# Designs tried in a protein design chat: VH-VL binders against Cytochrome c oxidase assembly factor 8 (COA8). Part 139

Target 1, 167 residues: Cytochrome c oxidase assembly factor 8 (COA8), of Homo sapiens (Human) (q96il0)
Amino acid sequence: APERGAERRDTAPSGVSRFCPPRKSCHDWIGPPDKYSNLRPVHFYIPENESPLEQKLRKLRQETQEWNQQFWANQNLTFSKEKEEFIHSRLKTKGLGLRTESGQKATLNAEEMADFYKEFLSKNFQKHMYYNRDWYKRNFAITFFMGKVALERIWNKLKQKQKKRSN
Below, E stands for the ipSAE of ESMFold2; O stands for the ipSAE of OpenDDE; V2 stands for 0.75 times the mean of E and O plus 0.25 times the DockQ between their complexes.

## First folded at step 15 (VH-VL)

Design jg21 (from jf9 with light chain S92T; framework fv_ebrasodebart)
Fold by ESMFold2-Fast, scan of step 15:
Structure jg21 (fold): chain C 167 residues (1-167), chain A 124 residues (1-124), chain B 108 residues (1-108)
Amino acid sequence: as target 1 above (167 residues)
Amino acid sequence: QIQLVQSGAEVKKPGASVKVSCKASGYTFTSYGISWVRQAPGQGLEWMGWISASEGNTNYAQKLQGRVTMTTDTSTSTAYMELRSLRSDDTAVYYCARDQLYDFHKGYSPFDYWGQGTLVTVSS
Amino acid sequence: QAVLTQPPSVSVSPGQTASITCSGDKLGDKYAYWYQQKPGQSPVLVMYRDSKRPSGIPERFSASNSGNTATLTISGTQAMDEADYYCQAWDTDEDYVVFGGGTKLTVL
């Protein structure tokens, strides 16, 4: 039987993640826009000495990002499905084909599309209002914890300075 | 009661034409379109095209373009589908179905009511 | 032309949950519709716009559509549910309507 090469698999340590592309000095990494939500995800750097408060802030930001991604992925998909169904329905009722004589996708005029956008927004008004309310609540919480983390860092820096002076 | 009633079974020779009727009742005929769907024996559903009852605008399946003609008679609330140059593989049950217009609040619900079907047999 | 693929047959015991799939490239980017056809009868619309149920269709019918697969689910399946089931979507390439090949649901 031919020789089989040796397999080496690196197992990343559990409980700690580190990531900083493309430069060594960055703390977080921003990815490409998600196909569905069209939002860029943030991959959070986890420092070795992350405080419980810093961890709580990071988890809150991650949870908020996930919530935001899910909301916009669903909203954008719903919009796309309804827009295409509206266009197909209107083209069909006009006796038009799906393709122009040039082979491109047939479309509706700007006035008809404006009507669709207006009705879609009106129909989704309450859903968008609840999203905005929850978005404000989440950002208030994040800002509050960012303030707490900033104060903790200032306090620790002052405490370190005082300790060095006493020794 | 909303109902679509189709004409009776037809037996045709290859090369002939067939014209199937679909009489609508129980709703405002001109507020909806009619789609035609066929089903060969033991096979699945195949969409043939649609017609607007108010305008008479039509849209036909690409495979049947040039062989099919759909018309309506608003005075009798009847839709018609004529298929020309019949082949043995056109043997099928032909259905008419009500095709709902898009509604922003309710959404689109196609083929909410169907006719009973018309068997067209093409044999030599 | 978009192709919608369904399993030819699905079998389930009375009272159990039946699952019928419909697969197509990026089907989840379109609305899916479902029809029930009993032998010698016309099709009946049982689900529309992925997950909406028409008036008169029992609550045991539900559906979903995500990614490449739409699924019709019948909970507490009854003998009367035995039929052929067809999925349908908009065909964005050629025709306005495309149907799946159909699935024969057997309750035994």
Scores: ipSAE 0.542, ipTM 0.812, lowest interface PAE 1.9, mean pLDDT 84

Design jg22 (from jf9 with light chain E94S; framework fv_ebrasodebart)
Fold by ESMFold2-Fast, scan of step 15:
Structure jg22 (fold): chain C 167 residues (1-167), chain A 124 residues (1-124), chain B 108 residues (1-108)
Amino acid sequence: as target 1 above (167 residues)
Amino acid sequence: QIQLVQSGAEVKKPGASVKVSCKASGYTFTSYGISWVRQAPGQGLEWMGWISASEGNTNYAQKLQGRVTMTTDTSTSTAYMELRSLRSDDTAVYYCARDQLYDFHKGYSPFDYWGQGTLVTVSS
Amino acid sequence: QAVLTQPPSVSVSPGQTASITCSGDKLGDKYAYWYQQKPGQSPVLVMYRDSKRPSGIPERFSASNSGNTATLTISGTQAMDEADYYCQAWDSDSDYVVFGGGTKLTVL
């Protein structure tokens, strides 16, 4: 009869840490595109010996990703709602129903849709400018902290080299 | 001051027709549409249809198709709703409401101003 | 044939927060609108495009719309807020307008 310990050892534990490649198990993981934002999320690896500076960088990157995901999810939803409202209102104004006699959804001509896209972009111009400004500020901060982390790692390597030389 | 003023209460027999008027003032009549909404005693709101004041284009609720006609008179800034072949279940307060057209900057805001309502009673 | 479902009645004490829901299939993919109707009076637009207030509507009124449910929220509810409340969206199938069945808000 099999023993409980042997059964536990015979079955691999669920999870990614044991059988994943070193780069995937010990590095950041990139997921599929979010349904609403169309952006791929990054799941950050947390090392056991993470320095306070490395933690600040990771949290800044996580917070930036959450901000970016939320911005585009909201923007895409707003675009969809306003587009449907525009189509609905224009069809009503024309005396047309929401569906054709064949049962298909009624549509506007390409020229009216082009006008909608142009006006939507124009109306959201300031919002996109603020997004770009904040995106730039966030990436500058990330780059700055990446530089600090790089200097910390160089310093630590120099200390380790000197320690090894001194024995 | 934006205002919609409706005609007075009506009592009709089954099979008759009723025509309710809605006179607009305080805005450019042809820049908006007019929707008609009714409310049976103790019941909720039911949309009946709308008309473009400038072009006369109409959309009617499917339940009322063939029995309702909406018109406008631009010279008097007045909208009309005629309901034919009246039944007892047509007893309701009938409202006209200003129905905004889509504006790229303001968006769509339906039913921002309402008439006072016209009670139509259908009884034998 | 879109249907918007509202609770028939909601009761709240003065000063408390009232929440009135409006449920419909994928309602959060559309803009929702809210109307207040007091006895013997015409409806009044109180919220538009999910969460925007018309001029003249107190800041106590707020609203949200997500998933299948739109919610009208009245903070610090007052006796003057007693009314029937109707949600509205456009019908995606055939008619242009669909109203919820209405909710009677009672204070106290």
Scores: ipSAE 0.503, ipTM 0.783, lowest interface PAE 2.0, mean pLDDT 83

Design jg23 (from jf9 with light chain E94Y; framework fv_ebrasodebart)
Fold by ESMFold2-Fast, scan of step 15:
Structure jg23 (fold): chain C 167 residues (1-167), chain A 124 residues (1-124), chain B 108 residues (1-108)
Amino acid sequence: as target 1 above (167 residues)
Amino acid sequence: QIQLVQSGAEVKKPGASVKVSCKASGYTFTSYGISWVRQAPGQGLEWMGWISASEGNTNYAQKLQGRVTMTTDTSTSTAYMELRSLRSDDTAVYYCARDQLYDFHKGYSPFDYWGQGTLVTVSS
Amino acid sequence: QAVLTQPPSVSVSPGQTASITCSGDKLGDKYAYWYQQKPGQSPVLVMYRDSKRPSGIPERFSASNSGNTATLTISGTQAMDEADYYCQAWDSDYDYVVFGGGTKLTVL
């Protein structure tokens, strides 16, 4: 079950005591693989003093994760449906039932399954090419905003040092 | 132009047999299978079985085991469906439809072309 | 033994969207197919592999398949769409092909 509050808490709500002091290490959490996509989701920690730039970076990372999860969930479902249809078609043409005498799902030999895998990869080549292009585009954007956030943090540290000099 | 043309209507007595033909044109007959689907008056569609036009391999619906035989004649690009021991509840329009052979590399579209149907009436 | 359940009848006014459902256990784990049959005519394939349209089928036809329910959607329904619609899938435990009971679409 996902941790309900401490690491994912933004600014503490009214009536809730704060237990994450400034400079406390509160981090993102990585969950178990999703049933459909088989990818591990990242649950992002929202800091109390999140800047607009930090929020933009977090939202971009969240949106990228949702896009990635949806792509692989759909791809895995398509693979499963096409695989079962292929097996059904081959068993039908051979005059064989869909289940063995023991009640297990009937399967094709490795040579016949190789035909399916080659066909599936061929059909999905363009789709995977577009996925890779979008993946690089999204990672470039994330890297760019990570750089901006780093510069903002440096700027804020410099401002703090200037204030200390004034006191 | 892809076309499946079936034989004409038949009237049979209970216990008789009927043989319906389906002549294919406009495509390579041996590259596909033929499925047979029937429809009783005012009722839905019921799959009867499938035959390979190249090898003659068949697969029949479990309900029709022992009563149906499907064959092909590649020289005339014709598929045949014979149903034996006819009963009154076999009264239906019988359709042939183009189906996959076993190779779906080109994209599978089952029952993409249908014959016009053959009415078989079984009455005393 | 798999059973595909369709509503027996659906009515819609011309120009409105018609929705025809097909329900079966784990249907979303299988490919669904849709056929249109007009009175006295042979069935015509209108959608295959859940959501794909054959050449010649108008773009106003679309479909989806998720969970236990496949849906055929006809946008801007026309009088010419009045027909019986059948869904079809593979039967995992009995036969290779199972059809739904059919839905009569009436355009009034």
Scores: ipSAE 0.105, ipTM 0.652, lowest interface PAE 5.6, mean pLDDT 82

Design jg24 (from jf9 with light chain E94H; framework fv_ebrasodebart)
Fold by ESMFold2-Fast, scan of step 15:
Structure jg24 (fold): chain C 167 residues (1-167), chain A 124 residues (1-124), chain B 108 residues (1-108)
Amino acid sequence: as target 1 above (167 residues)
Amino acid sequence: QIQLVQSGAEVKKPGASVKVSCKASGYTFTSYGISWVRQAPGQGLEWMGWISASEGNTNYAQKLQGRVTMTTDTSTSTAYMELRSLRSDDTAVYYCARDQLYDFHKGYSPFDYWGQGTLVTVSS
Amino acid sequence: QAVLTQPPSVSVSPGQTASITCSGDKLGDKYAYWYQQKPGQSPVLVMYRDSKRPSGIPERFSASNSGNTATLTISGTQAMDEADYYCQAWDSDHDYVVFGGGTKLTVL
């Protein structure tokens, strides 16, 4: 779910850090929430002088974002379908229609809905555990490559300074 | 083995009533519901309604409300469907089908077993 | 009331892939179910919850459901697959069950 009262423009919804100064100097940008995943996508800027290592890092970050969005889009859709199926099945079992006499959509009481939420969470516990594990593995890899890119940039600056000293 | 066995074919005049039976075997009758589905000659499937075998609660298709009654007899594991004020357009094969209740592990799987069908012909 | 639209007929040669569609408003937001009916026989459940196969249904049967269209796919279609196929979903408005009009699959 998004934090509507605690918006930070420099932070991705999943907690992934990104380079973005507070103003227009940011090269990456954050889009509106996806209709299905309810997550904000990050659109990555491609530098004109991108190294092969920088390209690998960017592709890894893009792949991780796509994986993350697909997971939550599928999870939210599954939740919605199972919730409606549960509600319809219970209303039918009670001999009730889908609409009230006033024409409003019929609903279940809080106790029955609590049972559904409890069972849905229990059923998906292992799936969420594996999601978290993969999420941390992916972020560890991203952090590692970010370190390699940083070292490459430092080394290139040192090489350029040495060459410019000779002139 | 799970089986639903229906009563034999019927020929009725317009305005009459028909009552079709569906005897269940091979499972716990009260753990499921029974839906009734009909099919006019050369036409598609049309859902008529559902009954709970345990509680007797029913839901009928809106177009049949007031003309249809569904009942069960737990002692014989039999479901019944009575259709009144028969018209020529009620001529159809009438099926009973086992209607699964929602299961948190498997979800809902309706109509996993069907009876053999009962032809009801309405003519004068 | 919700309406599910199927093509009245689909023809394939033996060994080819058959695709039978079922279209309805926001059908992909619901679970779809599929039934096979051979002449003079009762319907048989062949797919449930969009893409799940009941025990005893060949692996050649698969299905999907997205947007407004659910699709039943039969790979390596055989003469024995010749039948009428019906999709089914929950009716969101008045009744609990709605069926598609049916598709006659011919294998020639």
Scores: ipSAE 0.557, ipTM 0.812, lowest interface PAE 1.7, mean pLDDT 84

Design jg25 (from jf9 with light chain V97Y; framework fv_ebrasodebart; at its last look DockQ between E and O 0.39; V2 from the best seeds 0.00; counts 0 for: pae E 2.1 > 2, unsure alone 73.8 < 75)
Fold by ESMFold2-Fast, scan of step 15:
Structure jg25 (fold): chain C 167 residues (1-167), chain A 124 residues (1-124), chain B 108 residues (1-108)
Amino acid sequence: as target 1 above (167 residues)
Amino acid sequence: QIQLVQSGAEVKKPGASVKVSCKASGYTFTSYGISWVRQAPGQGLEWMGWISASEGNTNYAQKLQGRVTMTTDTSTSTAYMELRSLRSDDTAVYYCARDQLYDFHKGYSPFDYWGQGTLVTVSS
Amino acid sequence: QAVLTQPPSVSVSPGQTASITCSGDKLGDKYAYWYQQKPGQSPVLVMYRDSKRPSGIPERFSASNSGNTATLTISGTQAMDEADYYCQAWDSDEDYYVFGGGTKLTVL
């Protein structure tokens, strides 16, 4: 369903038509969670009058999203593989089969699984610290460029106000 | 040095039983399990089963359930695999291989050392 | 029963890159292992947990595992690498281990 977008105000709102033809949203779109990373992707809208600085910010945000999704997809996959291998090896050690009498996948008790989670977190601690460091650096860069874009927009508004004062 | 040394080749008639030995040295025998893997002439690898050297717990391949028995003798650091009711299609080289118990620090790493193999020929 | 499918043979010239594939349903959700076997010899573990190399295995060996396919890659293949290669994974259904049918690598 199309909807009318917000229009820029002109100097004669009652005398000039402001209506746009129906069209798709002019905003970023948020998708469903990725199957592997569990993160929602953002599809960025590219405006016709995007400044070079705005483009840099958008590309940085897109690159950071791709990096973040890849990290968590890989981490979740590694966790899943290691968890199943842990269950496999423990059931083998107990002399148990991989399936129960009901045909369901055999599982370990909560205490044994707690031990796995504790050890997985311990051995991945350094990897997660490096992730957090890089995540911090990326967000610092994004914040820096957001500040630059904000200053650019303030300057443009200031220039418009000066033009109005001269009239 | 870690070694697995297997017993010598055997020729058996159909219906007989064979018992292959695998003597381990160079590591703490009870800290690992032993898997048995066979290979028919010109064919691929087939897992037969696993035994814990410490507990004696076993897991056998579904295809061999009821015909195979695995045991260990911790006093001699030796694993044994007995296959009963032999058929001509049991002709194969039989390998023992050291199979890790899961270690949180190392992770799971199966079949890091193998015996030299024991040829068992089943013929009339 | 889970099945791991490998090509029966792969041929490369010395110095070329050899790629040996192993295919199975959702194999990338499990860890894959690779073994090298030369005629008259026992198998040797050459790669474990998808992409990890045991001590003593040359750096020219690498591996990956994604989706339905695990791949063993040998860069700068040497005559000494000529052997049968087997992939292996754990089975969640019937047996603890399943092996691929094996691939004969020929270096000529």
Scores: ipSAE 0.585, ipTM 0.822, lowest interface PAE 1.4, mean pLDDT 84
Fold by ESMFold2, look of step 16:
Structure jg25 (fold): chain C 167 residues (1-167), chain A 124 residues (1-124), chain B 108 residues (1-108)
Amino acid sequence: as target 1 above (167 residues)
Amino acid sequence: QIQLVQSGAEVKKPGASVKVSCKASGYTFTSYGISWVRQAPGQGLEWMGWISASEGNTNYAQKLQGRVTMTTDTSTSTAYMELRSLRSDDTAVYYCARDQLYDFHKGYSPFDYWGQGTLVTVSS
Amino acid sequence: QAVLTQPPSVSVSPGQTASITCSGDKLGDKYAYWYQQKPGQSPVLVMYRDSKRPSGIPERFSASNSGNTATLTISGTQAMDEADYYCQAWDSDEDYYVFGGGTKLTVL
């Protein structure tokens, strides 16, 4: 029986204040690490009175997050698959089983694994260089637009104060 | 032209042994392994084991451990699979297949070339 | 026990897209491979490392692998594609390889 659900329904007092649900919130939210990318996603809030500049900043942050999540999800998965394939191939060549006598997953020693790490990094060197360059470009652009939004908000507050005084 | 040519069909009685040959050509035999895969009539593929063509290291499927022996002859570029204590359920087509070593750039593609198969029938 | 499950048969009309699935626990964490076997012939490798195509395999063959399911896709299916198809992956338990049970593709 789901008594926890029914108990929670019945124990809430009437007239409790509304709050923003996790999927619909008045603020940005940070979720748990994604299983594949190991990055924490941000769930962006869209206010009703978002300026064009604020919208551009939000979309740039969303696009950068999606790009970054996808890149690391792909790289982490490829790394894991190729590592397992390398280990299994070497164990097979040595005539060894896939598990140790204690039932643990068989692995190679650090010297043997160093060959894999060296070659994997070498193969992916240019891809990671371009990723790092693009990562810095994207974060510079985001920081630049954050500054522009901050100035826009200050300017609008100053205009509002001058307008009230002159009435 | 990479080619694996197997020995001809055989008929055996229960309790006997069979030895299937697989002659490789068109590539450096000692640079690859040989896997053996069998297929009972109307059924799927079953991996039997693997042998290193250069070192002779083997790894056999657990189901067949103790009944199967795989060997190579580097001078003739030939792999052999011997299955002992034959039973009726060993009736199958036996394939040899080339088994690539892992390469960091090309990856790993087991069973890229196959022999034509050898029918072994076990009946009394 | 490691098991790769395939449907026993799939039927398609000529020119349509055929889709053959291969299911296994966390299969998307491993590389999947696909073999074609025509009646009376040896198997032929048609896809490797999830989605890579060997030289000589038509571009209408493609594949993917995610979650618990690998999928072989044949677009513009032709009569000559009628065959049995087997998926294969590394086995983490007892043996180095596990094959799926096979799928008979019929082109009507």
Scores: ipSAE 0.453, ipTM 0.745, lowest interface PAE 2.1, mean pLDDT 83
Fold by OpenDDE, look of step 16:
Structure jg25 (fold): chain C 167 residues (1-167), chain A 124 residues (1-124), chain B 108 residues (1-108)
Amino acid sequence: as target 1 above (167 residues)
Amino acid sequence: QIQLVQSGAEVKKPGASVKVSCKASGYTFTSYGISWVRQAPGQGLEWMGWISASEGNTNYAQKLQGRVTMTTDTSTSTAYMELRSLRSDDTAVYYCARDQLYDFHKGYSPFDYWGQGTLVTVSS
Amino acid sequence: QAVLTQPPSVSVSPGQTASITCSGDKLGDKYAYWYQQKPGQSPVLVMYRDSKRPSGIPERFSASNSGNTATLTISGTQAMDEADYYCQAWDSDEDYYVFGGGTKLTVL
C-alpha cells in the first residue's frame, strides 16, 4: 500500500473572521466573507440544553466549515501566486515592464490569461474532484445528522405532550 | 549536461569597467534568461539584473541602474555583464544563473543553474 | 524595497532537524526559493515555489511558506548539509529579486 505521504497541510493562518454574533442570539450567524477563502463563516448557535446529537451535528458542521475554509484559502493563495508568476514571466518574455508608461500595472491580454486559467484548472482538476467528493460526503453526513436531530426533537415534543395529558 | 561557464577573475582600478562572460551549454539558450547575482566577500547574495536571451530585454537592480549593462550573443550562447565606474564596494564574486521562463507544469524556477562565479577585485 | 530576514546562524546536531526561517512583509503571498551555498562554491537551488524540491535534492529537505515566514526544514541533518542558506523571493511591485541575509547552518 503506497504510504500516502501526509501532505503537511500548510495551515493557512486561520484568520477566522472575528465576527462575534450578539450574545443573546438564538440563531446561527453568517459572517462577512473571509479575506483568504472568500467564504462566509457561520457562527453556530449553541443551545443551553444541547443534546448529544445536536452537539455532534454542530461539531460536524464546524469541522466541515473549517475544512472548507482551509481548502479555499489555500487554493486562492496558490492561484494568486501562480497567476503572479505567470504574468511576470510573460511580461518579462515580451520585454514589457510590470508598469506601463502611465504607471499602471501591466496586464496580459485576455487570450493569454485564458490559457493560464485553462492550464491552472487542468492541473488542479484532480484536486477539485477530490474536494467535490469530500464535500458531498461531508454534506451528506451533515444532512443525515440533521434528520436525526429533527426526529429527536419530534420525539421529545411528543413525550412532553403525553406527560402533559397524563397530569 | 547544463553548464554555465564564466570568464576568469578580474582585477580593476576604481573608475574602470569590467565585462564578465557566461557561456551556456546543454540547453536551448534562447528559451531562458540569465540573471546576474553578486556576492561581496563574507556577505550575502545580491541580485543585479536579468536579461532575456531571446529578446534581449533587461531589468536591472535600481542600485546599479546606469552602471550595469547586460547583453547576450545567441550565436555563441554567451551572456555578458558589464559593470562601469567600478568602486571598491563592487569587489565581489559575480555569478550568472539560468533564469527560467514560466512552465505550466513546473511553474517558475529561477536560478536553477549557476556559473562557477567570477571574482572581480577593485583595488587602487 | 522588500527585505527578507534570516537568522544569521543555526546550529544542529547530526540526525536532528534543522529549521531555517525567512521572514518578510507579505512573503506568504509570494513564492519562496531556497539556495544552499557551501564555502567556495556557487549557490545551489534546494527548494522552489515554497515547497517544491528540485531533482537531485535529498528528501530530507522540505520547505513551507505561511503568513510572512518561509521555513526550510532539513530532517536528519548530516555533516554535508553544513552551508549557508539563502531564501529568495520576487517583489512584484519593484520587479526585484530579493535575497535574505543568509543563515549559516552548523552541524555540531
Scores: ipSAE 0.652, ipTM 0.857, lowest interface PAE 0.8, mean pLDDT 90
ESMFold2 (binder alone), look of step 16: mean pLDDT 88; pTM 0.903

Design jg26 (from jf9 with light chain A89T; framework fv_ebrasodebart)
Fold by ESMFold2-Fast, scan of step 15:
Structure jg26 (fold): chain C 167 residues (1-167), chain A 124 residues (1-124), chain B 108 residues (1-108)
Amino acid sequence: as target 1 above (167 residues)
Amino acid sequence: QIQLVQSGAEVKKPGASVKVSCKASGYTFTSYGISWVRQAPGQGLEWMGWISASEGNTNYAQKLQGRVTMTTDTSTSTAYMELRSLRSDDTAVYYCARDQLYDFHKGYSPFDYWGQGTLVTVSS
Amino acid sequence: QAVLTQPPSVSVSPGQTASITCSGDKLGDKYAYWYQQKPGQSPVLVMYRDSKRPSGIPERFSASNSGNTATLTISGTQAMDEADYYCQTWDSDEDYVVFGGGTKLTVL
């Protein structure tokens, strides 16, 4: 008998296995939005007998997700910090407190906040442009590997058909 | 050259008032605010309040409410801090510091320049 | 009440890296600022908005802020860096600027 071409990846040396999320499914699973990035993470299922090419595609998708999560977590945190600083500064300059008499957080009117949003978007334009450029590069690579995986699967099906016919 | 120059040291009796001055130079006075920060001997920094040089709006530390008044004179680019009903625990070095208004392009840099400090001693 | 906790003292040998921490609940959700004060002198702004360095401050000064802790780092510490260091942020509860208690850096 021939030796296995691929070992099952969910079989740990210690015999410990992890449940697929959700517990009833062994497919890719979409989680709740991340606290900082507000993006939903994808938990990738690793099938038994994953090809090296399929592994490269999965790892590329995982790395792209991590990059995307980090970018938006950092961007959202920067936005929040600058927004709070802007509000604190404007309330201070008006001679107002940070809290209302009822103990609620003091707020600025829509016109003042509109100025903040406009300027924040403007000064982050270059950063978002570079993000979009890198996003397209990553998606091109993913699409390319998806095509290669598709061709591999077609070729494997043709191989199976030939083996079946020769028997 | 940006500089804040404060008035000289003062010795006061309990119950008296003191008025410290802070003369600004090297920048457009009305484009910034002035914060006042004090430091008791051997202790840390304590914020007292802020004043807008352009509008005269003030925001004071709650525990100093009713005892402190901050003013500006734009013709001389000078800020003033008056503290009334002095107590022995008001003995401290009093600093003025330039307090940037929020700038969308540069961001915010509070207390980027400080005066040399004015020692106020309250003793009987 | 927001409270910023700093170690009262930190000691390093010349040329070593000094690390001064400033801890406060969700401090990393706010901008942190750092001041240096030498005996008999006024405080000097050495870092602003977590990690930015003012003109004239040596590049050996750096800082970070994440979670509950902001950190001021001085690489290749020199004798001239011996001073008290104060962190500062915005107080969300009492309408006041809040300062840390200060850290005395000793270089020996």
Scores: ipSAE 0.512, ipTM 0.792, lowest interface PAE 2.1, mean pLDDT 84

